# Ledger of designs, part 1: VH-VL binders against Imidazole glycerol phosphate synthase subunit HisH (hisH)

No score or structure here was measured in a lab: all are predicted.

Target 1, 225 residues: Imidazole glycerol phosphate synthase subunit HisH (hisH), of Colwellia psychrerythraea (q47xb5)
Amino acid sequence: MTSAKNVIVDTGCANLSSVKFAVERLGFEVTITDDITIIQQAEKVIFPGVGSAKHAMKNIKAKNLEAALQGLTQPVLGFCLGMQLMTESSTEGKKSSTEGNNDDNTSHIVPCLNLIPTNVEPLKAQGNRLPHMGWNTLTQVSNHPIFKGISEGDYFYFVHSFAAPISEYTIASCEYGSTFSAAIAKDNFIGCQFHPERSSALGSKIIQNFLELDSTELNQELVNL
Structure headers, positions and changes below count from the first letter of each chain, unless a header shows other numbers; antibody chains are not in Kabat numbers.
ipSAE, averaged over its two directions, is called F for ESMFold2-Fast, E for ESMFold2 and O for OpenDDE. V2 adds 0.75 times the mean of E and O to 0.25 times the DockQ between the complexes of E and O.
[cut] marks letters that were taken out.
The coordinates of atoms that the task and the answers printed are left out; those that the model quotes come from them. Centres of patches stay.

## First folded at step 1 (VH-VL)

Design a04 (framework fv_adalimumab_6cr1)
Fold by ESMFold2-Fast, scan of step 1:
Structure a04 (fold): chain C 225 residues (1-225), chain A 121 residues (1-121), chain B 107 residues (1-107)
Amino acid sequence: as target 1 above (225 residues)
Amino acid sequence: EVQLVESGGGLVQPGRSLRLSCAASGFTFDDYAMHWVRQAPGKGLEWVSAISWNSGSIDYADSVEGRFTISRDNAKNSLYLQMNSLRAEDTAVYYCAKDLWFGESYGMDVWGQGTLVTVSS
Amino acid sequence: DIQMTQSPSSLSASVGDRVTITCRASQGISNYLAWYQQKPGKAPKLLIYAASTLQSGVPSRFSGSGSGTDFTLTISSLQPEDVATYYCQKYNSAPYTFGQGTKVEIK
């Protein structure tokens, strides 16, 4: 088959089977692909990612996906690195040091897709351990359609050392030494810093809300935090 | 199907060398840090060595530092452990293991079935 | 180096029992702790990471808790297939030291 309703973008960066299984257990069919035509013609696009923004952007450019992704008009949901790639830039890098090696970690600025005009910066953990990993709560939640059945205080799984700050694009917040964007959105592009595919029943609810999303609901003005 | 398969184990005399290999399949090998973990007969797990995705960071347990060398060949999806100056106490099943997350270290989610190294006269 | 000590070294319990295993780090490791299950003759299997996060595909009867130096693995209702040795491991920095293991039997 050369067409698909639901697509997971294959940027070549990670094993996508857990995301595919999370979608399939909800009763939806989904195709993992890097084919520009299939991606452009899909009704829903999931844009997951893990690890380094630099290598992900290199792969996206090598596959000629950059312009294709920037031109998508249907709903797109990114999570973790996928959310970070939707911003203007990221300082996210691959592991190079261990905890306790003060100032041994390197950072670099990586231009990203610039779908949502914010930036990913080191998380201001204020003495708390990095990465921010484990279950943590959403401190504020907007009236965005992906949050149907989700409320303030609900737990999601996080693992990250970099975050987008609070901005006009923030649709949910989380606190870990400082307040950061747990989710961001602009037009048809939605990103969450947490991993819905790993966040049990609540994560499944986010994915289900996205896959059931009517584009009319998305075209309404979003309530920002 | 994500798999790791170790090879190269066997019987070796004290003071000699042995090289272990680990063949990876079903995942993007060069995105993950890799580990060697060993287990002596009837004993617990002992972490031996780790190597980052690009070989830029390498660590060893004190018990093997200066004797063992970890390396990887990303083009061949392979991890290696060169074991020199072997001692009786190096006798163990050696496991190859993959870090759970690309770029972060918080556990090992995929393990091979192990290869037995016996150091004996 | 940080020492990882498990308690007890072995236990025997009945099917349906609540089982708790503790792991103590000699220095603080935040939540950088993983739990593994190893059945006889098999490679270890990851159960819990980041002290409390359940690995995909692991039954919900397994749970982890703790932070800093004291950690606990709990099996809420022991099943026959849970007979195994359980290991904790620090992973905040090298060396990625394991605890000595806790053998769980049904008898």
Scores: ipSAE 0.000, ipTM 0.444, lowest interface PAE 14.0, mean pLDDT 85

Design a12 (framework fv_adalimumab_6cr1)
Fold by ESMFold2-Fast, scan of step 1:
Structure a12 (fold): chain C 225 residues (1-225), chain A 119 residues (1-119), chain B 107 residues (1-107)
Amino acid sequence: as target 1 above (225 residues)
Amino acid sequence: EVQLVESGGGLVQPGRSLRLSCAASGFTFDDYAMHWVRQAPGKGLEWVSAISWDSGSIDYADSVEGRFTISRDNAKNSLYLQMNSLRAEDTAVYYCARDYEVYGYFDYWGQGTLVTVSS
Amino acid sequence: DIQMTQSPSSLSASVGDRVTITCRASQGISDYLAWYQQKPGKAPKLLIYAASTLQSGVPSRFSGSGSGTDFTLTISSLQPEDVATYYCQKYDSYPLTFGQGTKVEIK
């Protein structure tokens, strides 16, 4: 492959077929690749993913992608794990540990790409079941271009136990025992905690808005939540 | 070649405990959520428990909540189910199953291990 | 909890017949439905996910359709190796639930 308009970054994690299918279903071509040149020359880049932030970061570093991804100037959209990789760090591991075994299979902080200066922390579910799994509404929605045709109260599919808190980078919020960032953005980097590839017609709308995004639209003043 | 191999099943008296293990190979174990699904003899499938790739999210069917504990050891590519206070109704083949990408459906299953709870 | 009901509970058909199995959810689950095939003495095998997407390696005679509450699994031309129990499973939210199963036998 020598060039591609739309790219899904091969982070070496779980199967990427669902993300590729979601893009192709909208009539767009997309290439899954870990080639730095193809990624840098793409018009749109997607960070997909489910699975371990630790494994994804290890693979990104092994493929020498870290600096290349940090230097991207075109629009970039991350789904779930892809959003988490955009933050400064992501928490992973067990919520509880036996005294004396704190290193093994316990909660750890994983340094990520630091494209958006926030952190992924355990979700404060306030007694509600974890993971936060199923359909839930966007409580507040900014004027960001990816939300064209999307309104407060619209349902998206979530499956997560960790979340970014509300910050100046929040472009959509959701409530599950506490309020957290359903989506975050800084400059050309946009991340969704929900899974657009699984969120029916509304999720398809997010993906379509992103793929049709004009880079000049990212210079608009965004309302913080 | 993805493989899931369950072990630890057997005959056990009501009120006692058993620990099931599932050995995974052929894939990056810590990228996947894992589940236990059971099937009573001659009956249908029943989802039992789920654990995320990082053990940060755990869920149970109401029928086993408070009695069963799911856990995993990513360094050993292993999934576990600690079953306490066993009842005759827990008699079933227990399957280890791999979640496809996110929680939901199962692309690979082990062959199962039979647990019989009887006096 | 969302209940999953399959119909029929069992059926017998001839080789080459079109077989349709129905799965109904008590509440809307969009297209978050999978179908599994379980042969006697074997573990279940994934056939279809997202209501209609065929899993790699599954014969094209299998197809799925539906959204919301009503779903169908169709075998366009039943073969001897298709003798099995078929299960639907919802995955929109926890708890994950299966239908009770449909046993398919050949006359």
Scores: ipSAE 0.012, ipTM 0.521, lowest interface PAE 8.3, mean pLDDT 85

Design a13 (framework fv_adalimumab_6cr1)
Fold by ESMFold2-Fast, scan of step 1:
Structure a13 (fold): chain C 225 residues (1-225), chain A 121 residues (1-121), chain B 107 residues (1-107)
Amino acid sequence: as target 1 above (225 residues)
Amino acid sequence: EVQLVESGGGLVQPGRSLRLSCAASGFTFDDYAMHWVRQAPGKGLEWVSAISWDSGSIDYADSVEGRFTISRDNAKNSLYLQMNSLRAEDTAVYYCAKDMGYDSSWYFDYWGQGTLVTVSS
Amino acid sequence: DIQMTQSPSSLSASVGDRVTITCRASQGISDYLAWYQQKPGKAPKLLIYAASTLQSGVPSRFSGSGSGTDFTLTISSLQPEDVATYYCQKYDSYPLTFGQGTKVEIK
């Protein structure tokens, strides 16, 4: 049995090849695992995901990862669904109609890991089509260490129909009919709504900044938006 | 050029199982959601099932939920539909269809030629 | 579940005629509507998405309009190769639902 410095959590639902490749291209070794002990002993944890929060939470619980993830004290970076799973809950359901501003969709509230106390809800696209899919800019960017070398106006790849609203945990914002959290953070937990593994050189910079983080930097009071 | 080629159709008796395959080429398969759509002889189109790019999100039509299982093998650029407990009303041409994006709830820009499944005694 | 109803079920027209097909949703679906053409013995082909956006490679004689519950597909000058069944499809939410189809024939 060996320990690993950098870990990608295998929740059983994400295709992890692109994330592993993105890390390895930067010269870092990384291990994909669902082993609780290896995850707990890692120096850095990447928590990616795409798809349904309901399906992902079911797999997390089936693998007995829920309590282990909630107890992590080292830096953790979530991508897209991974970010959404870090919140208190996600409202899942049908894609909302934007006609007449009438929210006539059926939804399910999915309890998530509650690592960052905000919630995920249908994106208020204000007539724009859902999902929000493609390249879009960060509207505001905090001085969080993960954004070293990243500026307002930089493009990242998004594909989502649900979003966390602006809150005290927002560290970057994006606008698509309404303003939402492009990234959120609390203590050692950092989440990006965009896909850094698919966001070209700038996305690689986010991953590199995370992997190069001095863990003591996250023990200081973080400056959010 | 994008190509989707279905296989595995045939004559099967009620209550039995059949597995359909779809071989994809000409695009980055693991970047897109995939769907199965069927059409009974002389009838209209009916959406059957969807699977996201990473298999993390799967949806079924009510008529097949619990009987059919959609899956994919991104290393082989292949989509599958495992059909169990087949009924006469499952008789249809089954089409493999490519979504425009990762998370389904879209429209289909490319379709295969279809494979006929006949459920009859 | 949202029902999709097309009208007419079938029509016959002459080459060069303007043809109009309608699709109605039982509830509002904004502009999350696509149109497909299916020729006899072939797979469907995407014509229009987002109610009015023409897919690349589709002849300009095809156009779509509408929003909310009422949608229209128009062929401005019917050609012999346009003989097909046309389907609308909503994609605002699951399940993804098709209309029953409109068969277009030449007189």
Scores: ipSAE 0.011, ipTM 0.443, lowest interface PAE 9.6, mean pLDDT 84

Design a14 (from a12 with heavy chain R98K D99S Y100D E101Y V102Y Y103F G104E Y105G F106M Y108V; framework fv_adalimumab_6cr1)
Fold by ESMFold2-Fast, scan of step 1:
Order: structure tokens, then sequence, then C-alpha cells
Structure a14 (fold): chain C 225 residues (1-225), chain A 119 residues (1-119), chain B 107 residues (1-107)
């Protein structure tokens, strides 16, 4: 163990094995770690997650990863919850009025890493079932390098109840009752709401594009929707 | 050993309620999604409900939606199914099952608990 | 909802025969398909997931294939202990629907 070129950040979230296998079957080596030095020295960082932003942020802070992640200058790719943790905040739930006679649907706000200046909120599904679970198409796709070989109408796998809205940071969109960001990016930080590790050949293409990405290409040619 | 054990089944009249329990042992309960699957006498398997590891994702078969509520208590390694407004067609053996967090592959099943709804 | 249809509903074969069971989805479900075996009086047992991945401990005579809408479970050499009802199940999206089952008996 000297250093790792490709790293999967271990935030203490659900099974990281599927992400590791998705990388390895493309012929790349990858290390799962929560070691700050190894993460900082890596050429590529994958930041996966499933579950609650509140619990993930608690784990990130407990492992002293918050400042380390915020200081990364190499390419970073987040999956699902990993994308959501890159935003300013996630609005995950509701709170009632304190001992009040009236219900107050004031949402709890979970501060996240603030790497990309947008926010996560409940998906406006307009009567469709939540979570948004299953295959769905990318409605719009930017010329971002992560999308080489990927087009509008391509199917990716989604499982989520919360989403980032369309903003200047959106690099791909999807519709499920309303339009939301399927992927967002700012500088070296890229996030996908879908699960590339579970999205068949197209998901493998996203991972491959990321692992082959030149950081100078990312800094100079970033194009959002 | 990895085990799931259902309990709470029995004879109930139409319109009444029952709560089923499923006790898990031998694995880290809060790393996995959980399911309720039922089978009417002499019939096939019917998926009833599923709940993610953190209770953040829950859904139901149309036949039970609005009447049944799935829940879990990770501290007690327990899964529950609250069954309200029971109908004769809810008569079945109810199985508890475990899968990964993507709901893929129900690899561990309980032995089932019989619910009989009769007038 | 996506419908899952199995064919045949029932079959009888001899020990050593190659047995095939088909499962069809009314819409594409990629590889989000599992196969289960249920022996008389017992709980179901997972055989295959992701359409073709054999569950640990399942005999190699069982195999799965297919993608999209058409899926097949194959038993390359039927054994007496394989007498059971076999079910396919989709998990691409809710609901996580089972097929109606195929009963396998020995002649």
Amino acid sequence: as target 1 above (225 residues)
Amino acid sequence: EVQLVESGGGLVQPGRSLRLSCAASGFTFDDYAMHWVRQAPGKGLEWVSAISWDSGSIDYADSVEGRFTISRDNAKNSLYLQMNSLRAEDTAVYYCAKSDYYFEGMDVWGQGTLVTVSS
Amino acid sequence: DIQMTQSPSSLSASVGDRVTITCRASQGISDYLAWYQQKPGKAPKLLIYAASTLQSGVPSRFSGSGSGTDFTLTISSLQPEDVATYYCQKYDSYPLTFGQGTKVEIK
C-alpha cells in the first residue's frame, strides 16, 4: 500500500462492493478508503452513497472528511446520494410545530458539502409514485466530457425521492412529473443522480469516461445546460 | 445462522386488523431491504410490500395500498406489517424476506405465518 | 403495471432431461429479473438474480438467460429433487411482480 490512483470514499454508507466491481470490470484498480492522505493523493475520486444525507454528513464529520473533500482539486464523481452531498443542502423531511395546535410543514434542512451551489429538495412527482424507481431517459445532455458516447433519450437507472432542480450547474436533465437535474457539475466536482454502477453499458460508459478524464480537459472545457 | 422468523398470524374476521412481525438474526439487519410476500392456498407468490434499509423507500402492491403499513425497527432487528380492513382475499401464508438495498434477490426467507380471514 | 407471464404453466419430464421455463415481461425490464424455486410445503429459495447470476450454493445445472422482455430458466439435467414450482420476479421498478409459476414434475 503506497498510494491509490483511483479511490472510492468510504463514508460508512451502504454496500460499496457494486461500485468497486463496476470499476474493476472496466480494467481499473480502485481502493475503498476513508484515509484522508490516500484520498488527497488519488488521481480520481468516486463518492458514492445511498440513504439519508443527514446520516451521511454525520459520518463524514465523524471521519474528519468534510474539509478534505472540500479541498480536492482532482476530478470527483458522485453517485446518487454522493451527488446530493455535493450541494449546499438537502431538504429531507418535515417538522411539526413545537407543541402547537397547528401543523407546520416546515422542512428540515441538512447542510451538505457546498461544492456545487444548488440544493436538494423533495422530488415534485405530480402524483407519480415515489421513490422514482426504475429506468428513465436523459431529456437533455450537455457536451460535458462525462457524456462522451451518451445522447438524449439514453436510459439510466434511478432510485430517489429527492432531487436538485434545474440550474446553471445542470449537465443533464430527466423528467418524472417535473424536470430535475439528472447530473450536475462545477469545476472538478461532478454528480449523477442515477446509478452508473447499475445502469448497464451506458452506466459503464459514464464510469469509463470519468476514469479516463484529463483534469485539464475538465477545467477548460466544462459546458453546462 | 441467518434466520427470519414470522409471527402474528391467525384467524380474523373481515374488517378487523392484524400485525405481523418478523424477527431477524445472524446478519446486520440495517444493511438490507426487507419484503413481505404472500401466497394464498394453492396459488402463486404475490409481492406485498418492501422497505429500504433506512425506511426511506416504501411501496405496496395495489391490492393492499391504503390498508397495510410496512415498518421496521432496526434497533430490535424486526420488520412489521400492520394489516387493516382485512378481506377474505387477504387469506394467505405471509413470508418475510431479505434482499440487498436495490431490492435485488430475496436470498433469505422465513417459514411464513398463516393469516385466515373468514366470516 | 408490467405483467409477468410464465410458460408453460406445468410440465412433466424425465430425470436427466433438459428443462426450459420462459418468463415474459409486457415491457422491457433490462436484466432486473430473479428466479425462485419453491418445493412443496417450503418457503421459496433464490436461484438466480440479474437474469443470469447464479446464487451461491445453487447447483450448476441451473442457468438463466435473457434481457429486456424474454427470459429463460434452464435445468440442464433434471434431478428428482428439482420437483418444484419455479417463479420469475421483476425488480426494475415497483411493483416487484412475480410470474404465475411453472410446476415441474417427473414422469
Scores: ipSAE 0.012, ipTM 0.549, lowest interface PAE 8.0, mean pLDDT 86

Design a16 (framework fv_adalimumab_6cr1)
Fold by ESMFold2-Fast, scan of step 1:
Structure a16 (fold): chain C 225 residues (1-225), chain A 118 residues (1-118), chain B 107 residues (1-107)
Amino acid sequence: as target 1 above (225 residues)
Amino acid sequence: EVQLVESGGGLVQPGRSLRLSCAASGFTFDDYAMHWVRQAPGKGLEWVSAISWDSGSIDYADSVEGRFTISRDNAKNSLYLQMNSLRAEDTAVYYCAKELYGDWFDPWGQGTLVTVSS
Amino acid sequence: DIQMTQSPSSLSASVGDRVTITCRASQGISDYLAWYQQKPGKAPKLLIYAASTLQSGVPSRFSGSGSGTDFTLTISSLQPEDVATYYCQKYDSYPLTFGQGTKVEIK
């Protein structure tokens, strides 16, 4: 086992190489790991994800990572599914094959890490094609430290069919048929619905801002959207 | 709309080199990772190599590491596979494939046949 | 490397039959599993990703299930146009690995 300053959590995400390169291009070292001790001792944790919330949560629980992730006090940045796993729940899940028929929608809800108390639901695209795929602008941007040098109207790369609604935790918004949270944050947990590792120079700036983040900046009063 | 067209396949002798190209159209090429996947005649699919949107992350299957080089030219919307020290077991149809939401593929090109024979 | 094994290697069924193909990973891959259909002389076509998410435009008779090491692709009512070889593919980590394929034919 080795210690590491910056860590990418290995949840089985297929995009780990792209995330690792995005960090290393900026001059930072980073370690991909699923080792709880290494993750807990890191100064910065990146939490990427692809796939379904249901199976990601099953894998997290099987590796005993749920309590460990919930107990992290250092800055944590989630990308795409990683952001969605930080919420209370996702409606992406389906009923278990052993579940009886009922008209209660709670049987379709996948409990997530509940680090940021909002929820993920199908994107209300209003006739636009799903997934929301491609470059789109941030319609509002808060004064959060990860947005240093980022402005309203800046383009980021999105690939998603599910989104968190606007809430008190929203730190950036985007519009695709309806307005949704492009990024959310609470305390040390920050999530981006977009893919910084694929968003060119602006995405690199988000990652750099995160890796250079002083934890004391998260303790000051911030104006969310 | 979205198209991938491979070229450069053909008959080549063992130990020689061949370069494959893939021309992409109908999407923003430099937003996506690209892959090469091959299939030997009558056999299954084998992943060969991947390159990230900015060429910063490159991966190879063990069977081709050190012999093949993947590259891209984003200004030309083109993906390449330089194949060196070719062996009979490299005989296959080579597909260019675009990542979708991660490392699974839609679309695939039509494929280009590489035959390594003496 | 994680090995992907499909079962059966081939099957023959009648139009309207329920067909099930299994894919087993030698190590846990969560739900990072895709399924492809390949018709003779054609490139593969994506059917399912994230083990159970149906790709847009794919007929609803196709479904996927499973997690961890054991996965299934089901065709609820086999049609003549479904004659093809089906492949699973893991994408949890590099290298990406395909199963050996399952050939589906009509009796």
Scores: ipSAE 0.006, ipTM 0.484, lowest interface PAE 10.4, mean pLDDT 86

Design c01 (framework fv_cemiplimab)
Fold by ESMFold2-Fast, scan of step 1:
Structure c01 (fold): chain C 225 residues (1-225), chain A 120 residues (1-120), chain B 107 residues (1-107)
Amino acid sequence: as target 1 above (225 residues)
Amino acid sequence: EVQLLESGGVLVQPGGSLRLSCAASGFTFSSYAMTWVRQAPGKGLEWVSGISGSGGSTYFADSVKGRFTISRDNSKNTLYLQMNSLKGEDTAVYYCAKDYYDSSGYLDYWGQGTLVTVSS
Amino acid sequence: DIQMTQSPSSLSASVGDSITITCRASQSISSYLNWYQQKPGKAPNLLIYAASSLQSGVPSRFSGSGSGTDFTLTIRTLQPEDFATYYCQQSYSTPYTFGPGTVVDFR
C-alpha cells in the first residue's frame, strides 16, 4: 500500500470534488480515501462534510473510522459539518428559533467525535433567515497559524443552520443574529464553520496555511477568542 | 481596562420613577450588548433587561415589562434604565453588565451596583 | 419563561475538597448555560460560559459540563477564596434567567 501526504476523509456525506480541486489548484496532491492506514500515515488530513451529523456519524462508524480519527496526531482541518463532527455532540432535531416559546424539550442529540469539547446547537438567528447562507465577515480572529494573512472584516462563505457557541476553543467568530464560532481548535484539530473551498482567495489562503503548517507552530502558545 | 459604573440609586416612594445610568469605558461600547441585573437584599440574581449594541433590540423580564425601558447613548458610552410605577419588590442593587459579544448572554464584566430602595 | 433550579441550595466543605453543584433547566437550552461566582458585598464574576468554557483568568480547578437540561459546576481542590455563592444562568432565550444560587460555606 502507498502512503499519501495529504488526504481528504471520505465519510460518504460530502461533495469531495470541490475540496479536492481547491487543494490541487494550490499545487498540492491530495487523495480522497476511507482507508484507515492511509489516513493514519498522512501528514495532513482534511475532514469535510455537508448534511446531517447523524448520517455522517453512522457512516463513520460503519467504516470503522471513529477510533482512527480520534487517534490522529497530525494536523486535521474540518470544513462545515466536518467541524461540527469534531465536537462532543450536535442537536439536529431541535427547533432553530431561540426566541419562540418552545415547550417541546425533545432534543435529538447526536454524539460526535469529541475531539474539541464544545457542542453544536441551532443557530440563534434572532429572526434572520435560516440557513445562514452567503458571504459574511469574521468579527474576531485569533493568532492561530491558519489565519496568517487573514484579518477581522474578511469575508468567507457560510451555509449552515447549526453552530458551535463561543467557547475557549473559538479561534474566529462571526455574527448572524448572534455571535457564534466561525472556527474552533484544540491541539492538532482545527475546524471552520465556513467553506474555505468556496471562499475565493481568502478561503484558498486558509487551505494553503493549513497545508504548509508544521507541527511546531501548533505547539506554541496561541491566543483563543 | 473594562470599567462599568452605575449611578442613580436612591430612596423612592411606591409609584414613583427613577432613571439609572451606567458609564462604560475600556471597550468599544456600541459593539456589545448591555444588561441590567438586580438583586434584592439577601436574595438571588434576577435578570431585568437587555439591549443590543446598536440599540435596535430590547428585552425585558416579565416582572418589569411595561414599567421599565432600557436605552443607550453610544456617543456617550452610557446605558440607561428608566423605571416607572416602582413597587416595593423593585428594591434591589441594580448591576450593569457587559455581554461577552453582541447578544451572547455571557456577562463578562459587572459594575459595583447601585442600590434602589422603594419604600414610603 | 425558562425556569432554572440549583441543588444543593447550600453545602459545607473543607479546603482541598472537590465539590459539584447541579443546575437544571425547565426545557432544553443546548449549551447556553453560564456560571457565576459572587462573594458577599461584591458583584458577580463570570466563571464558565457556554456550559464548559473557562473564562480568562479563572483558575483551572473550575470546570463545567452538561447540555440540554442538566448541568454541573465542579470545583476540584477547593481553596479558601472559593467560599461564595454560585449561580447558573441560561442565555438560550430572553428573558435570561438565573438559578436561585448555591451557597458554599466553610466547615
Scores: ipSAE 0.000, ipTM 0.442, lowest interface PAE 16.1, mean pLDDT 85

Design c03 (framework fv_cemiplimab)
Fold by ESMFold2-Fast, scan of step 1:
Parts: C-alpha cells; sequence; structure tokens
Structure c03 (fold): chain C 225 residues (1-225), chain A 121 residues (1-121), chain B 107 residues (1-107)
C-alpha cells in the first residue's frame, strides 16, 4: 500500500519525533530509518534537519547515505536544513575574532548533495534579528502541487540564519530584510525553508499535499515564480 | 573597542514608568540587533527584549509583553527600553547586549555594565 | 516556552581541577545553545556559542558539547579567574531562556 511506504531519513536530527507526529496526525504511517534499502524502496521520502550543514553532511557520509539520496527517483521533501542539504553547497560563516566593523569576516563552504543546483548563503537580514525566527508570510507562491490550498500571505514558521537566493528553482518566496527562497524544487526533490511540522494547519496541508502527491504530477509543466 | 553603557536605573514606585538608555560605540550600530537582559538581585539572567538593526522588528518575554517597549535611534547609536506599569518583580540590573549570529546560531557577544532598577514603595 | 535547567547548582573546586557543568532543555533545541560566564559585580561574557564553538579570546581549557536536550560545559585545569557563575542559554526560539546558573567556588 502506497501510504505504508513513507519514510523519514534519520540523519541524526533530534527533532524527528515532531515530524513523525505531524505525518501520523494526518492518518499516514511513517518509519524513521537510515537503512538505504528501506529508503530506496519507499514511495515518499521526508528529509528533515536542524543545525549545521557541516555536521549533517558528516553524518550523511558516515551512514553511507550520500549516493543513495542522490539516486532517489520518488518524491523527496526536505524541511529547513533538509532543503539546504539538497543544494550544491552551504556557506557557514562566522563573525571575525575582532570587532564587526573591521571587514574581518570568514566563511566555510560545505559541499552538499547537489540535488537542486542553487546555493545556501548567509541570510541578508539587513539588520533584522537573526536567526529569522517566528511566523512569516509567503510573498509569492507557484502552482507546484505541494501548494494546493496555499496562497500568498499564508503564515509559516521559520527558524534559520542561512537561505537560498531567488532562482529558477524557487517555488515560493519570503521576505525578511531581503527576499529569499521559502521553497525550492527540481524534478522529484522539493525543499522548504520553513518547518511545516510546526506551521499549524497550513503546515499540515503542505505535508498532506506531499504525501498524496502523484509522482507523475512532477513531470507536468509548472508555472514558476 | 566595543562599548555599551546603560543609564536610567532608579527607584520607582509600583505602577510607575521608566526609560532606560544604552549608548553604543566601537561598531556599526545599525548593522546589529540589540537586546535587553535583566538579573534580579541574587538571581539568574532573564532575557527581556530584542530589536532588529533597523528597528522594524521587536521581540519580548511574556513577563513584560504589553508593558515594555524597545526602540533605537541609529543616528545617536542609542538603544531604549520603555518600562510601564512596573511591578516589584521587575526589580533587577538591566543589561544591554550586542546581538550577533554565526551560521545558524545566535548569541550575545558584548554586554554593558548594567543599570539597577528598583521597584518599591 | 523552553525551560532550561543546570546541574549542579553549585560546586567547589581547586585550581588545577577539571570540572563539568550540565544544561538540559525541556525540548530539543538542536545546537542552539550558548554558555556565558559572570563574575561577582560584573556583566556576563560569552564563552561558547552553537553548543561547541569557542568564542574568540576565550582560553582553550573551556569546551562545550551536546545537542538536542543535553549539553555540557567542561573547564579543564581550572585557573583562579574561572571561579564564577556559568549560565547556559537557548537561542532556538523566542523567548530566549537562560538556565538558573552554576556557581563555581573555591575549595
Amino acid sequence: as target 1 above (225 residues)
Amino acid sequence: EVQLLESGGVLVQPGGSLRLSCAASGFTFSSYAMTWVRQAPGKGLEWVSGISGSGGSTYFADSVKGRFTISRDNSKNTLYLQMNSLKGEDTAVYYCAKDLFYGSEYYFDYWGQGTLVTVSS
Amino acid sequence: DIQMTQSPSSLSASVGDSITITCRASQSISSYLNWYQQKPGKAPNLLIYAASSLQSGVPSRFSGSGSGTDFTLTIRTLQPEDFATYYCQQSYSTPYTFGPGTVVDFR
């Protein structure tokens, strides 16, 4: 049965129970696993994450999941860090060891899974408090199937300091000092920067849309932002 | 040299109002979020409020929400905390702090010396 | 709100000792955990951010570890200037919350 083959990838994220609860509340069965065979045979894959891309990629490589994830052909939905890991790379930056006005910035580039060819960079918050934490609206929303019943102005929960810029892969945008990709997609890989498992009824709608997704819908022509 | 200097702490009666100031120097003030953290005598630290670099976004602890407002004047490099309807439990040393981020993490890298607010009859 | 607890509330140590302080969050906060040091009559100062990252200028004898709900601050080879109160703080969600503090005293 289709719904019985839903999995959540165990990348070492401590918040996996929240994702599992969000799925089960909708009436779907789901298994948390790092077993490559179970992941590859699943009909739907959820790829959540919190924390740093560097630590997450280290865990993915240690579990031999990198090639397996790159080879998935079924629908895959990433949340927050999970979305960021789908890109080519993530920039992890730090403030200099000296005062912030002396141009002594450092950054570290973390290669990611390269499933969607965009990059994650520090959020250009323009002086706004970081992380971008709390409820914020989607400013533009595409016709992608995961957004059935979702409109511009709908609120989702965000907690992040890094973001993917607007690109041809953007399927929803958000503004917090600057405009960034609230969600990105390419083929079977879909990522959202927000946390649908924490975004109340609208977040549940995203998860439901994904779990009910017919994979052939991803092969239809979609209108981008 | 980053420097934060709080002022305005005095004895106030319950129900009264007070405005605290924090003068900042040694960094580009408008580029950083700022925060207020308080500490009651002999007790631990409690986060009170935060404000974005532009002043467009503000955040409050539940204990002060609706009574306190945070603001800033970037032309004067000054942070403010307007405290209304003061209660005895608001008695504390109030610190301002510079609000930095690193990657996906967030922390207070520089703190002022604090200003004491006493709410008592 | 996310509640933070620390253990122990206080400890006595001698110069040269290695000590461990623990911090627990009421729900998972990933690695969004900072450690601060406060000396009597002084403002706090940042020691560790992102659970394990040492702030510039802080001696390498300080280290942090942990993720999710359980975190540890370790100070190896205690120096006289390390006798202070230590606070953990979560930066995962507003309102930001501090632990109640751990007092590190002589003995």
Scores: ipSAE 0.000, ipTM 0.425, lowest interface PAE 16.2, mean pLDDT 83

